# VH-VL binders against Prolyl 3-hydroxylase 1 (P3H1): the designs that were tried, part 3

Target 1, 115 residues: Prolyl 3-hydroxylase 1 (P3H1), of Gallus gallus (Chicken) (q6jhu8r557to671)
Amino acid sequence: SHLVCRTAIDEKQEGRSDNSHEVHVDNCILNAEALVCVKEPPAYTFRDYSAILYLNGDFEGGAFYFTELDAKTQTAEVQPQCGRAVGFSSGSENPHGVKAVTKGQRCAIALWFTL

## First folded at step 10 (VH-VL; from Ch4 with heavy chain F107E)

Design Ci4
Fold by ESMFold2, look of step 11:
Structure Ci4 (fold): chain C 115 residues (1-115), chain A 127 residues (1-127), chain B 110 residues (1-110)
Amino acid sequence: as target 1 above (115 residues)
Amino acid sequence: QVQLQQSGPRLVRPSQTLSLTCAISGDSVSSNSAAWSWIRQSPSRGLEWLGRTYYRSKWYNDYAVSVKSRITVNPDTSRNQFTLQLNSVTPEDTALYYCARDHYYGEGSYPYYFDYWGQGTLVTVSS
Amino acid sequence: QSALTQPASVSGSPGQSITISCTGTSSDVGGYKYVNWYQQHPDKAPKVLLYEVSNRPSGVSSRFSGSKSGNTASLTISGLQAEDQADYHCSSYTSSNTWVFGGGTKLTVL
């Protein structure tokens, strides 16, 4: 498991992504142009299920979202809340990302499971 | 804070093996959030990625096609370092050699970018 | 013989904008968002400037921007400053699970 914290940066700047996470898939390398996800090393091919557990909620932004394989068409969004968990299968059916944290600090635990 | 410290010889004769070591502080060579690469630089070729070692439930290596038959990159978990061995060198292997970390923080994406680099080792291959 | 093609040099005056190109193939720049730009000052290791085509790490000015169209990625520097004088390298992930780099571009600030 990993503890991840994402913090808003002083003097808000348009186009920054250092407080966010780009769309990816947890067990394969996504090629969004070709709409394929390649399940080979160095990808974490052994992950079958993923979870995010939010440790706090006193921040702005930082929404967790799902997309199609194109990494652009948003299909769902989860609002962070202290103690909320998001569980999903790690494969190509669940491309996902984290939007920028615009105020405060978002902390969560990322978990991966092998069946 | 992560630091990469390189060591190894600066002069190697043709047909010999070039061997370099990269010692890691502030991270683990066995981190499943990282891959550990060797990259070289010359005026004629610019930057050239050579290969990497990484742990993803077991150890893996990937190597550039141009050097694949001559290169090995190995981790050493007990000393927290990784090494480059390049066999049968020629003067065309003269370059500034860097070790580097490809590391990503967050919820499981890879590949990313090289965020920490060693200080560089200029290796000359000459008779 | 670099895998990715960059111009050897580019120049501009303070305050102007310049663009550096990086051209590959469908097996690298064209196929992957994992296209990065590195800035390298003399006698220093490269430092990441942009990743995943257009994203800036913390501490990188918004004067630096990136884009990609087809097999070509572009780095644009607006409001050119003397400190921008450096070498610039692009890189891309490949379908063979390797990284490749461009030949580098020397930027001269006039």
Scores: ipSAE 0.374, ipTM 0.785, lowest interface PAE 2.9, mean pLDDT 87
Fold by ESMFold2 at other seeds, look of step 10:
Structure Ci4 (fold): chain C 115 residues (1-115), chain A 127 residues (1-127), chain B 110 residues (1-110)
Amino acid sequence: as target 1 above (115 residues)
Amino acid sequence: QVQLQQSGPRLVRPSQTLSLTCAISGDSVSSNSAAWSWIRQSPSRGLEWLGRTYYRSKWYNDYAVSVKSRITVNPDTSRNQFTLQLNSVTPEDTALYYCARDHYYGEGSYPYYFDYWGQGTLVTVSS
Amino acid sequence: QSALTQPASVSGSPGQSITISCTGTSSDVGGYKYVNWYQQHPDKAPKVLLYEVSNRPSGVSSRFSGSKSGNTASLTISGLQAEDQADYHCSSYTSSNTWVFGGGTKLTVL
């Protein structure tokens, strides 16, 4: 579980930018050009399901979206809301990313489960 | 604030084992969000990633092909450190050795970039 | 022999833009977004400038930008300044679950 907060202005953590603009897969390392996702360490191969729990809703942007394996073709989008949870399988069927936060600060808890 | 503090000898004779230690403060060597690497730098090869140790439900290692037969990277959870052992060294192993953390924070997944580096240890392999 | 090819040196005058290339293969630079750039001043450890091709960590000047086309990544420094004089290294993740680095580029500000 991770507490994640993102701000529309520069991150307060100097020397680290934790932007979620890029698409990834939670239990494998995606090569979007070759359309493969390699499920081996150091990837978190034991993650079977993922969830995001949003802690606030007083921000703009930050939409959660799914793609095809190409990391470009959007297949679904979820708008964050305080108390909303997004659950999905952690594998290559669910590449996903987060659009930029355009106003305010987005905070969420990331959770991973092993069956 | 994460800091990596290196220690170990600066002169090693050919055929001996090069041993270096990297002590970690501000993070845990068993962090599920990190991997702990050794990287060396020389004029002839530039930066060269050697290998890493990391915990993902179990301990794992990955090593560069060029040194795989001679290298061991071990964690020490009781001292919160990790070590490099490079066997059978030759003068070509003379380099500035760094330890470094590769770490990902957030909703994503590994890998990321080397965000913290040790101070470097210049190791000379000479008769 | 470095896994990734960078020019050995590049020079420019203050105010100019310069570009440093980093060429690999489809098994590293061409296949992965995990392409990073590091700046290294004399007697110091490298520090990250860009990650995932083009993203800047907090505190890195917007004068640094990155791109990738095919098997080649590029670092562009606009508005060149004296303090930009340093060594620059690219890195990429590989299909063998390793990191590889370029040979490094010495940037001289004239």
Scores: ipSAE 0.393, ipTM 0.807, lowest interface PAE 3.0, mean pLDDT 86

## First folded at step 11 (VH-VL)

Design Cj2 (from Ch4 with heavy chain Y110H)
Fold by ESMFold2 at other seeds, look of step 11:
Structure Cj2 (fold): chain C 115 residues (1-115), chain A 127 residues (1-127), chain B 110 residues (1-110)
Amino acid sequence: as target 1 above (115 residues)
Amino acid sequence: QVQLQQSGPRLVRPSQTLSLTCAISGDSVSSNSAAWSWIRQSPSRGLEWLGRTYYRSKWYNDYAVSVKSRITVNPDTSRNQFTLQLNSVTPEDTALYYCARDHYYGFGSHPYYFDYWGQGTLVTVSS
Amino acid sequence: QSALTQPASVSGSPGQSITISCTGTSSDVGGYKYVNWYQQHPDKAPKVLLYEVSNRPSGVSSRFSGSKSGNTASLTISGLQAEDQADYHCSSYTSSNTWVFGGGTKLTVL
């Protein structure tokens, strides 16, 4: 498990629309042009399931979202909320990213599971 | 905070093995968040990535095709370092050799960039 | 010869903008967003300017920007300054799980 916090810098973060984490897959290396995800080292190939647990909700931005393999077509979005968890398989069916935190600080615990 | 300190010989004869060491402080060679590379730069050819070692539940290596038959990169967890061995060197292997860290900043599996570099070791291969 | 093609040199006057190209194949620059740019001053190790085509690490001036079209990535430096005189290297991840570099570009500020 891993505790992660991301903080907005007020002057540089106002109106920000870029991502806090670019779209990726947790257990393979995404090639969005070829629409494939290569499950080989140095990727974390042993991750089978992922989860994010949000520790607070007093921030703006930072939405978690899923995409197609193209890393562009958004298929779902989860708004952070204190105590909310997002669980998903770590493979190529779940490319995902996190939008920029525009105010405050986002803190979450990331978890990865191996079967 | 992270520092990479290189050591090794500066003159090697043709056909011998070039051996270099990179000592790590401020991080662990067995970090699941890193990969440890050797990169060389010749005055006439620019930068060339040679290979890496990394730990992902076990140890792995990846090597550039141009040197794959001659290269070995090994970790040493007890001394927190990693080494380059390049066999059967020729004058074409004369270069400034760097070690570098490729660090993973997020929870994804994608590569990032080389964020810390050693000071460089100029190795001359000549008789 | 290098796996990625860069011009050997470029030049510009203070205040101008210049662009350095980096051309590869569909197995590297064309196929992956993992394309980086490094700046290298004499007697120093390279320092990252951009990663994932266009992202700036903290502390890198917004005068440095990047883009990619097909198999070619580009580094643009706006508002040239004397301290921008350096060597510039591109790199790309490959379908073989390796890194490759361009041949390097010497930027001269006139």
Scores: ipSAE 0.521, ipTM 0.834, lowest interface PAE 2.1, mean pLDDT 87
Fold by ESMFold2, look of step 11:
Structure Cj2 (fold): chain C 115 residues (1-115), chain A 127 residues (1-127), chain B 110 residues (1-110)
Amino acid sequence: as target 1 above (115 residues)
Amino acid sequence: QVQLQQSGPRLVRPSQTLSLTCAISGDSVSSNSAAWSWIRQSPSRGLEWLGRTYYRSKWYNDYAVSVKSRITVNPDTSRNQFTLQLNSVTPEDTALYYCARDHYYGFGSHPYYFDYWGQGTLVTVSS
Amino acid sequence: QSALTQPASVSGSPGQSITISCTGTSSDVGGYKYVNWYQQHPDKAPKVLLYEVSNRPSGVSSRFSGSKSGNTASLTISGLQAEDQADYHCSSYTSSNTWVFGGGTKLTVL
């Protein structure tokens, strides 16, 4: 489990396109160009399920999103909200990232489970 | 504060085994957030990653193809250190040897970068 | 021969911009975003400047930027300063689950 906080700079960064977390997979090493995710050590191959719990919602940006294996084609998006949780399987079916926080500070807890 | 302290001989004869030790403070050799690498540097080849040891529910090793037949990297959990053993050395193995931590942020499973390095040990292989 | 190809040297005057290239293959630089740059001053261990092509760790100046196109990654240093004189190394993760490095580039600030 990890507490994760990301903040914008003092001035508002409207139009910022940078991600707070680049697209990845929790239990394998993603190669988006080859459309494969390699589930081998040193990857955390023992992670079966992932969750994120948002601790606040008083910020702009910071959307959580899922993609195809190409790490580009967005398939779903979750806007953070205080008390909102996102649960998903840790494997190659769920590549995901976090968009830049453009104002304020986003805080969340990340959790991983082994079955 | 993580520190890596190297030790070992600076002169090794051809055909013998080069052995170096890296002692870790401020982290554990069995950390799930790390891998422990040996890297060497020479004028002719620049930096060259040799291999690593790491714990992910059990112990693993990965080695560079160029040295795979001659290299062993071992952890020592009781002394919180890891070692390099390079067999059958030649003058081509003369280099400045570093140990380094390959840091993994625990979020994704992808590798990051070497964030802490030992002080370096210049090893000369000659008669 | 180093696994990744870098120019042996590059030079520039204070205030100028320079770019250092790092060329690999589809099995490393071309296939993965796990490409890093390290700065090394004389008699010191390397220090990371950029990871994942373009990300700056805390404390690294925004004068350092990175990009990748095909099998080639690039480090750009804008507004050259005297303290930028150093060796610069690229590295990449590989499809064999290993790291490789470039041969290094000596930057001279004129």
Scores: ipSAE 0.460, ipTM 0.816, lowest interface PAE 2.1, mean pLDDT 87
Fold by ESMFold2 at other seeds, look of step 15:
Structure Cj2 (fold): chain C 115 residues (1-115), chain A 127 residues (1-127), chain B 110 residues (1-110)
Amino acid sequence: as target 1 above (115 residues)
Amino acid sequence: QVQLQQSGPRLVRPSQTLSLTCAISGDSVSSNSAAWSWIRQSPSRGLEWLGRTYYRSKWYNDYAVSVKSRITVNPDTSRNQFTLQLNSVTPEDTALYYCARDHYYGFGSHPYYFDYWGQGTLVTVSS
Amino acid sequence: QSALTQPASVSGSPGQSITISCTGTSSDVGGYKYVNWYQQHPDKAPKVLLYEVSNRPSGVSSRFSGSKSGNTASLTISGLQAEDQADYHCSSYTSSNTWVFGGGTKLTVL
């Protein structure tokens, strides 16, 4: 398990990335240009299932989103809420990222499971 | 803060083995959020990634094709360090050698960048 | 010869913008977003400027930006300053789970 907290950057916009977590896959190395995800070390190939448990909801931005393998075409979005959990398979079917936190602090617990 | 401290001989004769050590403070060589690399630099070839060791449920290595037959990178968990062994050196192996950490942050399965570097060791291979 | 091709040198005047190219193949720069840029001042280790083509780590000036098209990545330095005089290196992850570097570019600020 892994506690993750992301805080909004200050009002200075220069140098800011637009996502709190860039799009990735939990158990393989995503090649979005070739639309393939390579399940080899050093990737965490042993992760079979992932979950995110949100610890708060008093912030703006920070939406969790899924994409196609291109890392651009959004397929679903989950707005964090205190106590909301998102469970998904760790493989190439679920590329995902987290949008920038624009106000406040987003805190969540990340969990990974191996069968 | 992470620091990488290099040690090892600065002169090596042709055909011998070049051996360098990188001691880690502020992190663990067995961190599941890191990989530990050797990189060298010469005027003729610039920076050249040689290989790495890392722990992902077990120990792995990856090596550059150009040196794969001669290189070994090993962790030493008891000393919190990792080593470079480069066999059968020639004068073309003369370079400034760095150790470096490639940080993975522990959640996404993708490579990042080399965020901490050792101080560098200039190794000369000559008779 | 390096795996990635960079110009050997580039120059510019203070306040101008310059661009340094890094050309690879579909198995590295063209195939992965894991393309990085490093700045190296004399007698110092390289320091990351950009990762994943265009992302700036904390503390890197917004004057540094990156892009890629096909097999070529580009580093752009705007508002050129004297302290930008350094060597610049690109790197890319490869389909063989290795890193490769460019040959380096010496930037001279006139």
Scores: ipSAE 0.483, ipTM 0.825, lowest interface PAE 2.2, mean pLDDT 87
Fold by ESMFold2, look of step 15:
Structure Cj2 (fold): chain C 115 residues (1-115), chain A 127 residues (1-127), chain B 110 residues (1-110)
Amino acid sequence: as target 1 above (115 residues)
Amino acid sequence: QVQLQQSGPRLVRPSQTLSLTCAISGDSVSSNSAAWSWIRQSPSRGLEWLGRTYYRSKWYNDYAVSVKSRITVNPDTSRNQFTLQLNSVTPEDTALYYCARDHYYGFGSHPYYFDYWGQGTLVTVSS
Amino acid sequence: QSALTQPASVSGSPGQSITISCTGTSSDVGGYKYVNWYQQHPDKAPKVLLYEVSNRPSGVSSRFSGSKSGNTASLTISGLQAEDQADYHCSSYTSSNTWVFGGGTKLTVL
């Protein structure tokens, strides 16, 4: 489990970044240029399913999105809401990222399951 | 707060084994959110990543091809440290040696960057 | 794996912008988004400036920006300041599951 909280970046506090905003895969190392995902250590190869549980909903932005293996072509988007859960298989079929939080603070719990 | 404290000899004779230790405070060498690397710096080659050890349900190592036949990086969970052993050293192994943590932020399985570094140990290989 | 090529030195005046290149191959810079930049002042360990080509860790000035095209990554420093005088190193993850570094670039602020 992993608690993730993100807050909107103040214009006077430029340069903050959160790793959860970048497109990735949960159980393999994505090579977006070669369109492959390598399921070998140090990747968390034992993750079979992933879930995100949103702890609050009083923010703007922070949309969860899926992509193709290119990490660029968006295929789906899920708007976070308090108590909403997003479940997906952890493999290369589900590259995903989180868009920036534009107002307020987004908090979620990430969970991983081994089949 | 993570701190990496290095120790080991400053002078090593050719053909000997170079051994360095990196003690960790503020994190665990067995953390599944980290990998533990040795990196050296010399005028002729700049920064050179040598290898790492990490725990992902069991212990793994990855080594740079240039040193793969001579290097071992070992964890020591009881002392919360990791070591470098570089066999059969030559004067070309003279360098400033760093230990460093590659920490895995966010949800992904991809590597990030070296966020904490040891203080550096200048090792001279000379007769 | 392969070495990454950086210019040995670059220079600029305060207030100017400068760019440092880092060229690899399709098995590292061209193949992976995992390209980082580090700043190193004399007698100090390197400090990360950028990761994943263009992302800034907390506390890094927005004057530092990055990009990648093909096998070449670039670090741009805008509004050059005296304190930017340092060595700059790129790194990339490789298809062999390793890290490689560039040779380093000495930046002189005139």
Scores: ipSAE 0.477, ipTM 0.825, lowest interface PAE 2.3, mean pLDDT 87
Fold by ESMFold2, look of step 14:
Structure Cj2 (fold): chain C 115 residues (1-115), chain A 127 residues (1-127), chain B 110 residues (1-110)
Amino acid sequence: as target 1 above (115 residues)
Amino acid sequence: QVQLQQSGPRLVRPSQTLSLTCAISGDSVSSNSAAWSWIRQSPSRGLEWLGRTYYRSKWYNDYAVSVKSRITVNPDTSRNQFTLQLNSVTPEDTALYYCARDHYYGFGSHPYYFDYWGQGTLVTVSS
Amino acid sequence: QSALTQPASVSGSPGQSITISCTGTSSDVGGYKYVNWYQQHPDKAPKVLLYEVSNRPSGVSSRFSGSKSGNTASLTISGLQAEDQADYHCSSYTSSNTWVFGGGTKLTVL
């Protein structure tokens, strides 16, 4: 588990559209060009489920989103909200990223589970 | 704060085994958030990643194709260190050898970058 | 005979911008975003400047930026300063779960 905080403290980051966390998969190494995710060490192959618990919601940006294996085609988005949790399987069906925080500070706890 | 301290011989004869040690402070060689690499540098080839050891529920190794038949990287959890052994060396193995940590920061399963490096050990292979 | 191709040297004047290229294949630079850049001053170990093509770790100046197109990654240094005179190395993860490096580029600030 990790406490993760990202802050838009630099004025030159306003209007920024890049990601706080680039699109990845939690238990395999994504190759978006080849549309495969390699589930081999050093990847955390033992992660079966992932969760994010948001600790606040008073910020702009920082949205959590899912993609197809291409790491580009967005399939879903979760707006942060204090106390909201996002749970998902850790495998190749759930590539995901976090958009840049453009105002304020986003704090969340990341969790991983092994079955 | 993580520190990597290297030790080992500076001169090795051809056909012998090059052995180097990297002692770790401020982290554990068995950390699930790290992988432990050996990288060498020479004027002719620049930086060359040689191989790594890491713990992900058990111990694993990955080695560069160019040295795979001759290299072994071993952890030593009791001394919190890891070693390089390179067999059957030739003058082409003369280089400045570094140990380094690849820190995964515990998020995605993809590698990040080498954030801490040892001081370097210049090893000369000659008769 | 490095796995990734970089120019041997580049130069620029203070205040100018320069770009260093790093060319690989579809099995490394072209296929992965796990492309890093390192700066190395004489008698020092390399220090990371960029990871995942364009991300800066904490404490790295915004004068360093990165991009990738096809099999080629690029490091751009804006507003050159004397302290930027160093060797620059690219690295990429590979489809074989290994790291490879470029041959290195010596940057001279004129």
Scores: ipSAE 0.477, ipTM 0.823, lowest interface PAE 2.2, mean pLDDT 88

Design Cj2 (from Ch4 with heavy chain Y110H)
Fold by ESMFold2 at other seeds, look of step 14:
Structure Cj2 (fold): chain C 115 residues (1-115), chain A 127 residues (1-127), chain B 110 residues (1-110)
Amino acid sequence: as target 1 above (115 residues)
Amino acid sequence: QVQLQQSGPRLVRPSQTLSLTCAISGDSVSSNSAAWSWIRQSPSRGLEWLGRTYYRSKWYNDYAVSVKSRITVNPDTSRNQFTLQLNSVTPEDTALYYCARDHYYGFGSHPYYFDYWGQGTLVTVSS
Amino acid sequence: QSALTQPASVSGSPGQSITISCTGTSSDVGGYKYVNWYQQHPDKAPKVLLYEVSNRPSGVSSRFSGSKSGNTASLTISGLQAEDQADYHCSSYTSSNTWVFGGGTKLTVL
């Protein structure tokens, strides 16, 4: 498990559109150009399920989003909220990223499970 | 703070084995969030990634095609270090050798970058 | 020889912008976003400048930016300063689960 915090460094980050965490997959290495995700070491191939638990909600930005394998076509978005959890399978069906935090600090715990 | 300290001979004769050691402080060679690489540098070829060792439920290695038949990278968990062995060296193996950590941060399965490097060891291969 | 092609040298005057290219193939630069840039001053180990094409680690000046199109990645240094005089190396992850490097580019600040 990981505690992850990201913060905006100043107000000049208004309109920031880059990601706090680039799109990835939790148990394979994504090749977005070829639309494949290679499940081999050094990837964490033993991760079967992932979860994110948000520890606060007093920030702006920082939305969690899913994509297609292209790492670009957004398929879903989850707004963080204190105590909200997001669970998903760790494989190639769930590429995901986190948008930039534009104000305040976002903190979450990442969890992984092996069946 | 992670530190990588290299040791090993600086002169090796052709056809012999080049052996280098990288001692790790501030992290574990068996860290689930790291991979441990050897990289060399020469004026003619620039930087060359040679290979790595890492622990993901068991030990793995990956090696560059150019040296795959001659290279071994081994961990030593009891001493918290890893080694390079390059067999059958020629003068073309003369280079500045670095060890480096490839840190994965633990939440994504994708590679990142080499964040800590050893001090470098200039190894000359000659008669 | 290097797997990725970089110009051997580039130069610029203080305050100018310069761009260094790094060309590979679809099995490395073209196929992966895991493309990094390293700065190396004389007698020092390389240090990361950019990762995943364009991400800047903490402590790296915003004058450094990166992009990728097709099989070519680019490092741009704006507002060139004397301290930028160094060697610059690109690297890419490959479809064989390996890293490859470019041949390196010597930047001279005139």
Scores: ipSAE 0.513, ipTM 0.834, lowest interface PAE 2.1, mean pLDDT 88

